# VH-VL binders against q86i44: the designs that were tried, part 26

Target 1, 197 residues: q86i44
Amino acid sequence: MSGQNILKCKKCQLEITNKIITNHNSDTFHEQCFVCKLCSTPISDPYFTDKETGDFYCAKCEVIRNDQSKPLRESLGFCSLCYKYFRQNEDILTIDLERYHIGCLKCTICKKGINNEKYYREKMTSKLSNYCCEDCFEKVDKCNGCNSMTLGQTLLAMGKNYHANCFKCFKCSEIIKPNSPYSINKQTNTPSCQKCN
Short names: E, the ipSAE of ESMFold2; O, the ipSAE of OpenDDE; V2, 0.75 times the mean of E and O plus 0.25 times the DockQ between their complexes.

## First folded at step 13 (VH-VL; framework fv_guselkumab)

Design x1 (at its last read DockQ between E and O 0.05; V2 from the best seeds 0.00; counts 0 for: pae O 8.0 > 2, placed apart)
Fold by OpenDDE, last read:
Structure x1 (fold): chain C 197 residues (1-197), chain A 127 residues (1-127), chain B 111 residues (1-111)
Amino acid sequence: as target 1 above (197 residues)
Amino acid sequence: EVQLVQSGAEVKKPGESLKISCKGSGYSFTSYWIGWVRQMPGKGLEWMGIIYPGDSDTRYSPSFQGQVTISADKSISTAYLQWSSLKASDTAMYYCARHPSYRIEVITKFGTYFDYWGQGTLVTVSS
Amino acid sequence: QSVLTQPPSVSGAPGQRVTISCTGSSSNIGRGYDVHWYQQLPGTAPKLLIYGNSNRPSGVPDRFSGSKSGTSASLAITGLQSEDEADYYCQSYDDYLSGYVFGGGTKLTVL
C-alpha cells in the first residue's frame, strides 16, 4: 500500500477531506478555516486579505476597518472585490451578475487582471471563484481524473495530479480519500482501493 | 455501479406542498454535486440547481431561485427538491443528475456535465 | 427561446450520416466552455453521450462524435441505426445566466 500527496489547508496545515476552498492566491483551505478574522463568519465573496498578517476579512468587517467618511455613490455601484465605487463610463467586468473593475480579479497563475476576454474559473461559493486567464490555462496542469485545470493544491498519485474527489479506484470507481491506503496495479499503473486490492 | 433512484410519480393539486427525493448509491454521495433538471411535457431540459451534499452548498438557476428548495440528507445519501405551493405550471418530469467529481464548481474549458441521471419523477398538478 | 439553438428535427436513413448543430454565443460556447451532448430515448431519462466537446463515455459507440468551433458545436452520427431515434440535447455553461444551459433539443427520426 502506498501513500499519496494530499490537499492541505494553508491555515491549519491539515488535509482537506471536505469541500475545498481556494483563494485568489491558489491557496487551499478548509471551509471552517476560510473565515473572517473579526467576526469568524465563513468568508463569502467579496472578501479582503490583510497584506501583512494574511488574515481574511468579510465585506462587512472590511468596511469597519476602512474610512467610514468616504462618500457612498449608490448611483454607479461598486466593485464586488475592491469595494470601490465605479466611475462614470468605466469599463466593468460582469461575472455572475456581479460587477468588477477591470483588473481587480486576477489570474491565479500570472496575477494579470481578468478582463472581458476568455478566462476560466473555479467557484468555491456562489460568488467566490479562482480565476485563470486564457494564456495561463493552456500551461496549467490538468487533473488526470476530470481533465479540468488544477489551480491550487492537488493530490499527487502515480506521478499525476488529481482533484481530491477525482482520485478513484480503478475497479469500483469509489473515491480514494486522502491518506487512505491504496494499491497500484503494476501493469496498468492504476489505483485500487483497499476493498478492491 | 453509480445509481440515482428517484421517488415515484406525484399527483397534486394547486397550492399543495411537495417534496421529491433522489437517492444516490455506488459512489461517495457527499463528494459529488447533485443537480435537478426540469422537463415540461413535450419541452426541453432546464437546469434548476445543484447541491453539494457534503456541506449542503446549494446553487440555483436564476429562473428557479425562490421557487423551489433543494436540500440533501447525507446520512441517507438523498437529495430533495421541494415546493411550498405547487402550481399547474409545475407539471413536469424532474430529473436528478450527478455533477462532476471536483469539490469546487469548476467553470473551465472542459466544462461541467451531468454524467449519471435518475429515472425521473413525474409531477402532475391539476385541479 | 433556448440559449443554445438546435434544429428542432433531423432525419436520416439507416446507414447514413447525420449532423446536429448547436449554436451558442460569446457568453457560452464562444466563451470557451465545452459542449456536452445527451441522448434521450423516448420515455427515458437523458444519457450522457458526449462530454468535453468530443469525448465519449464508456459504452458510447464511436459512430457518435462531437466537435466545437467558435460559437457552435456539432454532433455527428455515422452509420445511423434505428435505435438512434431519440431527442438530442447540447449543454454548456453561460456566464450571463450564471448557469448551465441546454439546447432546445433535436428530434432525430430514422426513416
Scores: ipSAE 0.014, ipTM 0.552, lowest interface PAE 8.0, mean pLDDT 82
Fold by ESMFold2, look of step 13:
Structure x1 (fold): chain C 197 residues (1-197), chain A 127 residues (1-127), chain B 111 residues (1-111)
Amino acid sequence: as target 1 above (197 residues)
Amino acid sequence: EVQLVQSGAEVKKPGESLKISCKGSGYSFTSYWIGWVRQMPGKGLEWMGIIYPGDSDTRYSPSFQGQVTISADKSISTAYLQWSSLKASDTAMYYCARHPSYRIEVITKFGTYFDYWGQGTLVTVSS
Amino acid sequence: QSVLTQPPSVSGAPGQRVTISCTGSSSNIGRGYDVHWYQQLPGTAPKLLIYGNSNRPSGVPDRFSGSKSGTSASLAITGLQSEDEADYYCQSYDDYLSGYVFGGGTKLTVL
């Protein structure tokens, strides 16, 4: 085609082929690269930049980050939910490299603390999850693919609820995307993608 | 049911690049962390790093930060471990492993484990 | 050199009891982090054996048991069988390294 300028993300230095985010200095970024380092939300004014790392921080997290200026050997890090430092000898709940105060982790439905008890989790992002205590799990609709709770995004397929990534072709196990065509084996009540019809 | 299937053994020379793969099936690939573990010949297990394919959040052990690249292609449910320039000391068995099922039964206050492991990929780097 | 220390080897006769220790420090096991155990049969990938200090996944017989106290953990195997011959690894989390740590491994030989 005609000669095209290649736009590069200032954060990662890789080509931008999708939506382009521009800051006040006309620097360009991937949408996923112009986010707060601590909470991963998209950056909007006001925001702050760490001059040494180039990381961006929203106003809320800049306040929290300033509390984290202590020497690393004196810091156990901070809770992924409330962003407060852990104290010496404080109980820390660590799940998938995310760390929480006991009691900050709560059932999404009943708001009771979930600490050293059986619980169910619905991952939303690498840093965010919905949690559900055993009692509430028995009362909530469940994904028919994984039998976990459906508090987040769901789709309705074959009259049943599924997480978006849990509705799969019976034959090839590939995800059948929302609103994509599929067929149903009436004898087994199983879905098949177009390729496996 | 849940399976992690890794790419086959590799024989390489120092300075060559390499990208090995780990395909997950039988579960929601984008909703589980996938980690990489090295086992040098006759040695124990070493955690290298981990990725959340849903948003590409990638975290490295300090020993491996800057030495390898961990990535994923969620459209084909595959995680990758990549070297830009192999060294003879990279000769090892490499495993991918997943954090536990979406449903977690926590008996104590702390700790995450690897519930499913790939079969391993042997990488041999020799002159 | 491993953050968690295991004996390099242990041995026992069929039917006997053996234990495998996993010794850490105040930054890992002593912080209260759980200890998990993996069995690696010769020529195979590791397999989860014990999680959360003492829990058995489905299919792991009750002759395998785990415990944790202070800065150390132990895996006990009773009724030792020839198929138990394998390498055993403990795993925990370390605050200083901000990540997962494994023991150096213990080779179990069944006599």
Scores: ipSAE 0.313, ipTM 0.663, lowest interface PAE 2.7, mean pLDDT 82
ESMFold2 (binder alone), look of step 13: mean pLDDT 90; pTM 0.933
OpenDDE, look of step 13: ipSAE 0.005; ipTM 0.529
ESMFold2, fold request of step 29: ipSAE 0.060, 0.033, 0.265; ipTM 0.592, 0.552, 0.647
ESMFold2 (binder alone), fold request of step 29: mean pLDDT 90, 90, 90; pTM 0.929, 0.932, 0.931
OpenDDE, fold request of step 29: ipSAE 0.012, 0.000, 0.000; ipTM 0.504, 0.510, 0.515
ESMFold2, last read: ipSAE 0.034, 0.097, 0.020; ipTM 0.555, 0.583, 0.559
ESMFold2 (binder alone), last read: mean pLDDT 90, 90, 90; pTM 0.924, 0.931, 0.931
OpenDDE, last read: ipSAE 0.000, 0.007; ipTM 0.503, 0.534

Design x2 (at its last look DockQ between E and O 0.12; V2 from the best seeds 0.00; counts 0 for: pae O 11.0 > 2, placed apart)
Fold by ESMFold2, look of step 13:
Structure x2 (fold): chain C 197 residues (1-197), chain A 127 residues (1-127), chain B 111 residues (1-111)
Amino acid sequence: as target 1 above (197 residues)
Amino acid sequence: EVQLVQSGAEVKKPGESLKISCKGSGYSFTSYWIGWVRQMPGKGLEWMGIIYPGDSDTRYSPSFQGQVTISADKSISTAYLQWSSLKASDTAMYYCARGPSYRIEVITKFGSYFDYWGQGTLVTVSS
Amino acid sequence: QSVLTQPPSVSGAPGQRVTISCTGSSSNIGRGYDVHWYQQLPGTAPKLLIYGNSNRPSGVPDRFSGSKSGTSASLAITGLQSEDEADYYCQSYDDYLSGYVFGGGTKLTVL
């Protein structure tokens, strides 16, 4: 128990026990604490700091934060796609923790608006998703790992389509990354990663 | 089988720091939100915040902003809740819970719900 | 007071029907956000009981049902059994708080 170094995050003042992020001043942060306050993108140069709160902002979101219409639009937050604040009389589409201008959310394939209609979503990040209307969903390829749609780049493995994170070792269930070697049990038609082979 | 296993009970004094954990297994840890919920003795459930381990997007209830830090280590499928300086009023049961199942063909008009819960971590702060 | 209002307690005899209300406002349930329900048996973690207003996860008996109308939601339990004695919480989303909100909870007593 003696001899352990314990680092504190300068943003939140709590212990850092795993990945450590440093800035140009050699300050240390949790990975999740050195991100843009508005879009959660990892901070890179140039970035801006609110001196009163200590929050960080990427260049794009600093422009949004200084939007001249902010006092009139802030009551309902901002769109998760374009990061502009909502107007008080504006119709808003809300899905989970994400709010959108009604015209911002479109089917990735046909570009028709997805307003109050049934839709399908392939979530890429906390803030970025591909969307698919019901008509287009009937046409798209599905992942052979999870049987959900594949709208982004796919991994072709063993002659079938997969999401990048859905092609897993049969033995250990760890993801087999693109370009990583793997073996195939031809009797069971199952993949194994290098570690398990 | 989806499981959320939390760290064991803690007995602490005011002013001490604390980090409790929630390990997810049986699913793609980086593809689901993980939320933290407080239950004070004899009281109801309070949402504290959530994290998306895939990109570390972290959001807090206004009541808990600045009071705790939520984090995750996706390499070991573990989410964390931390205090820099505990208070007696932090005495409570703390649950982690997984956000809605990722079934892309069924996303119609759902609000977020918590489909799997950890067993809870009792934190007692007293002199 | 909680953003979503539930009665503190409800009771019923075995075999009877009970309902538990969850009253919100125009910034949450009245905005059209879904309502979810959780059962918490004594000494245990909460368990998802109803999601998306009226859907049951597998393993939840069909004597539990949910509904939503206007700014309110309701959980109904028919054929009440002693094992139903628990605390029940509704949950939704609130625009003003930009986050999840729980009801204050309802203790169900089986007489």
Scores: ipSAE 0.058, ipTM 0.594, lowest interface PAE 6.0, mean pLDDT 81
Fold by OpenDDE, look of step 13:
Structure x2 (fold): chain C 197 residues (1-197), chain A 127 residues (1-127), chain B 111 residues (1-111)
Amino acid sequence: as target 1 above (197 residues)
Amino acid sequence: EVQLVQSGAEVKKPGESLKISCKGSGYSFTSYWIGWVRQMPGKGLEWMGIIYPGDSDTRYSPSFQGQVTISADKSISTAYLQWSSLKASDTAMYYCARGPSYRIEVITKFGSYFDYWGQGTLVTVSS
Amino acid sequence: QSVLTQPPSVSGAPGQRVTISCTGSSSNIGRGYDVHWYQQLPGTAPKLLIYGNSNRPSGVPDRFSGSKSGTSASLAITGLQSEDEADYYCQSYDDYLSGYVFGGGTKLTVL
């Protein structure tokens, strides 16, 4: 009898009895707990956590929080990663029309700073990406679906790693969602979705 | 079979607006970037921009930024390229093409190529 | 002017070997970005010919090959055939432009 695992909110540490919010780290929250402290908007990526208070801040509010004393008219923009405004004499890294403080953008694997050298990008969400340096790229596991690097969360199937959206039915090419049933052809070692079984 | 089917040829006058379409089939439309490429008569290929239909993330070439709008309707697996006001210089063949899969930007950037192309849409702008 | 430079035209007789160069800079090919090649037959849409510097998609004959070195790439065609008459384009990524870039294209004529 698998004891009903009580889910607790990572924010308030109380039991979650209603709607469960799960973030990209698989942490669970009450719906009312996973909101921005300043604007009370439900949190979406990217978001920031105050290490002292545990409060969450949306990207917009984080920008405000970081530069409360700086007039917007004097701003040169803000870093796409840390959401701090750039200073006039600060060196900026520009990648794919996004700007970063030098040192903010790091390889996900070795934590070496990306400084406009050869790099690889894995887009996790519309606003969140992982980066990998050239050295680490050769060493990291590749997705069996797209043959690109797997830096974030992956699905392990048939002994191989897949991006979530790269795990597809061999027959109909539809994405097999995590925790969805699928069959494996033992001869070809390929997956088939429930509809194609 | 992966296919990109574009809308038919257009004949327009300067100042008119235009929206052309590219419909994808035979694959998960929301899982691949779609690029637009211009080819002026007798000229080479020019990258205009790309869109990820899954979340409508859009990137433009600096040369085309503000000149055109790229959009997508994932519900009907269709990408769009539109002008608010056409110029005679917009006369060209326009291709849509399937780009990288999912959010993997190996554009950073080793695997960023176009593997399937639409048949092209000829746009003629003349007074 | 295209960021990647190709010769406007090349020609060869059937059975010969021809090469098409694609010259970039430190902001694109020199950065280590891959070069891809497309074939465009007269009156048709471009077709992917080479991806990832030297890889052939399914259906592309092995007489087509790609290579990259330094700031340049090259497409080689051996055993030239009449059906190879087309325009060829190299493509890469450029950091300065923050976008995809094509070569100017090369018209290949089979004599």
Scores: ipSAE 0.006, ipTM 0.535, lowest interface PAE 11.0, mean pLDDT 84
ESMFold2 (binder alone), look of step 13: mean pLDDT 91; pTM 0.937

Design x3 (at its last look DockQ between E and O 0.02; V2 from the best seeds 0.00; counts 0 for: pae O 14.0 > 2, off the site)
Fold by OpenDDE, look of step 13:
Structure x3 (fold): chain C 197 residues (1-197), chain A 126 residues (1-126), chain B 111 residues (1-111)
Amino acid sequence: as target 1 above (197 residues)
Amino acid sequence: EVQLVQSGAEVKKPGESLKISCKGSGYSFTSYWIGWVRQMPGKGLEWMGIIYPGDSDTRYSPSFQGQVTISADKSISTAYLQWSSLKASDTAMYYCARHPYRIEVITKFGTYFDYWGQGTLVTVSS
Amino acid sequence: QSVLTQPPSVSGAPGQRVTISCTGSSSNIGRGYDVHWYQQLPGTAPKLLIYGNSNRPSGVPDRFSGSKSGTSASLAITGLQSEDEADYYCQSYDDYLSGYVFGGGTKLTVL
């Protein structure tokens, strides 16, 4: 009598009966539970979790939280990666008009610290970008959509790598969103959205 | 309990067609990707492809593209692997396995197989 | 030849520590993709042993541990037991092959 294992939400511990959200840790959530505690926006990367309450915070709201938790006079702003406020006399790295804690900005591939002299930045829709050092750059594959460097999470489609926003309908050039149905032209090995297939 | 139950052993001749099955239970079948893995006798594991039963999105290993067809019938929580024309070299154990993520996109990072079927032995001989 | 290289066999006596290496390249482990490990007992299907480089699923003893560095990963088994005799496979993703890849497998013999 193989009882159907009930999926439970990691946040509220209740059964999930509708849409299931699964994060990179294989934790499952209600759609309404995987939202920012402050602004109620659906969570996307990067996000932060309060370890005490289990609440989620988007990047924007995390900055707000940090501002409330630390004296402003001791802060020089916040890191574009970890969104924690800088302390006075803390060494800060500035790259592409963004500020980082020393040590926060690392090569996505080799995890070495990025030097502001030579680096490559992946084009991402999110404010957080992945960086690659010069040594690793030549070893990085390119997105089949934009032919630019792929460092972060990529969509595997048709045996090729895509940035999320680069996976587009071949016919209408619209982005095929996750969970959206699409078809593959077997001859050209190109995707078509539901509207075009 | 999550279970993947595969169809029984098959003995076939070269040139014959074959379709083997993998039935999932104990979880939302349409919400998780399911993959097929080949293991030739005395050899290692080879990823063949994956399918998302919810919309039948299917991805193949380049090595198996065009060699097999992966499909699913969500109404009976079953995934399939099929050959149009078997070869002697297709003799192997075939496993179905579940991905741990109900994600809209297949991310390369952190993708593994958390539950496995018991395997289907396919023997192709003249 | 497997994209991920494992020693074909390792052996140890009960109670000993053994390690199984998984050597990749810049197109897989070196890309930062996670390494996972599977145990396959004789005549059985593979079982997930380690996921995400170092995480143990429920039911897996803490004497199993995984690590990753550079282009390689390692599975360590401490307090080796007779029941650990099995084949072990590492798994990751490879950009060059555009797919999930397994190591060649390592046969562990408990002496």
Scores: ipSAE 0.000, ipTM 0.509, lowest interface PAE 14.0, mean pLDDT 82
Fold by ESMFold2, look of step 13:
Parts: structure tokens; sequence; C-alpha cells
Structure x3 (fold): chain C 197 residues (1-197), chain A 126 residues (1-126), chain B 111 residues (1-111)
């Protein structure tokens, strides 16, 4: 086909070759381009648009954006956990491009504050993570699918621990959800979803 | 034997689109942040952004937000840097570079780039 | 110009000590962010030289050392050799720019 029906992202103007996000005006976007300006989460209803800039805001961040001290706090940034802007001269923990209030970042297991020491993250989404301190990391089970720690949800399958999204059919690589039926090839010790067997 | 191998030099005209690549090998590509750094002719280094290929979480320098798109194809262990419309001022050397730790390891007080690609020279001639 | 200020050039004779400064502000180095250093030999990609203010990667000689104090950092090179002739960049993080920042670079000439 000679150039017909080429979809371009309204935000970046590049071709969309994969997942297409459509807004109420039938404008099309890359998934990563239709996100909240403040927290970068994918936009869903309800959301807000700044008419001057065209930026999008989720409902939670719209409350933050309307804060009366926003101009000063916006220049200092905001906490990645509570989404409140920092006050002048407030201590900021900056970790891997994420910024936090002292005391907002705690180990999921022991609830000890994370300050100045190495720690670990179980990344769930772009803005949602579980964290643990170094001591707790040494004791935590690892996912048999990705070899990363399991802090939150744990699926026990075939006698091994998995993240809920890491237990996959050997044949089609689709996630086998918790409590979904599956078969086991006992010669290779590999799981298959019911669709593949 | 960690390696980052970038696509070859490009000569383009203003207004053209471009997608350059960075292929990682010798490590778990989906487990590390990978970033892009610009170096204009005779100038210093400028951080453009980073991506975690495992879930495509992408973070941009404010100076480059909306100017480029960073993406990755984890099935072929490749990160990309794209322009929708090149400008003569985009003439530069572009490097990809990797963070030193797996995604679940977080070190405080900032981080650095332990391995760098060889660079991709982009020339935009008006 | 650059958020982190480096001298544009420094020079020294073989065997001498030189230092390269990296001067920031309260929004970057002064906030407590680490400083890292890269060496870029002519025509090559940058290479990590110092990380976490003062740590050397494997293979970097101990004549390279780093330090940080207040809002500034320093790279020291002792026993200067002709192979040290390169551009040197410091890197940190800045709160107001919300990202990684590099110094403007320092050209080291070995006389």
Amino acid sequence: as target 1 above (197 residues)
Amino acid sequence: EVQLVQSGAEVKKPGESLKISCKGSGYSFTSYWIGWVRQMPGKGLEWMGIIYPGDSDTRYSPSFQGQVTISADKSISTAYLQWSSLKASDTAMYYCARHPYRIEVITKFGTYFDYWGQGTLVTVSS
Amino acid sequence: QSVLTQPPSVSGAPGQRVTISCTGSSSNIGRGYDVHWYQQLPGTAPKLLIYGNSNRPSGVPDRFSGSKSGTSASLAITGLQSEDEADYYCQSYDDYLSGYVFGGGTKLTVL
C-alpha cells in the first residue's frame, strides 16, 4: 500500500507502528506520548488539559498543579511517591532520576527508612515500585522467570516462585495467570497454557 | 564482554526523519537502563534521556523532551533514538551508554554510564 | 554556560601533577549528588574514569584520583604521561534541570 492510512502520533509526529492510543477527538498517539505531564502515567479518564501548553494531567496531579505555592515548588520538583512538591531547602533523595521526601521511601518488608544506603526496587510500572533495603534483599525469594526479587505478589507454580506476570507458557510466551490451568511437560519441566495443549 | 554497537553514520537534509540504533550484547539487555548522549562538533557531552527496555519506561532531559523519541525493541536487544524532522543544529555525534547496575539495584546520589557505544555521526546539511 | 564549570584547558609536563576542577552549585554537587568523571581520547567515545566521587573502575591507574567538597569536585592526575592527553568531563545530577548534567569539558595537553 502506497502511503495510505499512515497513522502519526499527534504529540511527536512520528509514525505509529504498534499500539495506538486514541483520544476523544480521534487523535492518535504512541502509548508513551499520551501521559500525564507531572507523573508520566498513561492518561485515562478523568484527565485534564492545559489549554495554553496542551499538556495532559491525571486527576491526582491536577490537584497538585492547582496548589497555591506551585510556582516555587514546581522549580524544585515533586516527590515520586506522594506527588507533593518540595519546599524550599527541603532535603531531597534523588535516586535514578526519581526524587523523594525523606521518609516517603521505606522498605516494603521492614518499613525502615531508606537513606544514604544502597537499596533495591521491584519495578511494577513506570511509577509503581516496591522497595527493600539491602538486609531484606538478602532474604527475599527470587522469581524463577526473571531472577529478580519478589517483594509483592508471589505465584507458586511448579514448586517455584514467580512474579504474577513472569509465569509464561513455554510455547507461546503468554502469561499464565494465577489459578489458571496449565500443563507441565515433565521431561523438560516446562509449562504450557491450555491453548497450547 | 558487554558491548554497545551503534548504527553507521548518517548524512541527512533538514526536515528528514531519522532513526538510529544501539544494539547491546554480553549482558541482560532488558535489565539495565540505557541512555543517549549528544556531542555537538567541538562541544561537550549532553544527556538526552534513558530507557528501561524491560517495560519501556523512558525519561527525558527537559532540553530534549518532545524533540526526540527514545524507544527499544527488546526482542533484538536494540535501543533507538528518533527524530521526526531533523534540523541543521542536530548535526552531532550521538552515543548510547548503559547504567552500571540491574534495574532492581538502586544507588543513591545519582549514577553514571559504565559502557558506551562507539557513536553515530549525524550530519544534517542545509 | 555549562551547569558544571570546568576550565577549558589545563597543561602539564610529563611526570607532573595536574588537577581539573568541576564547580557546581547547591542544586547539584552541593545537594550531595555524586560526581563521576570520563576520559575522551581524541576521536573516541567517552570512557568511565572515576565514579562515586573517588572510585576507580578496574584498569584505571591509581595516578587518577577524584574528590568532592562542598559544591565542587576535582580530578587529580599525577605522574602525567603523554597518553593522558584527552578531554575530561565531570558529571552529576541537578535538581532544577531534573537530570544528569555534564561539565563543559577540559582539554588536557601534555607538553
Scores: ipSAE 0.089, ipTM 0.617, lowest interface PAE 5.9, mean pLDDT 82
ESMFold2 (binder alone), look of step 13: mean pLDDT 91; pTM 0.935

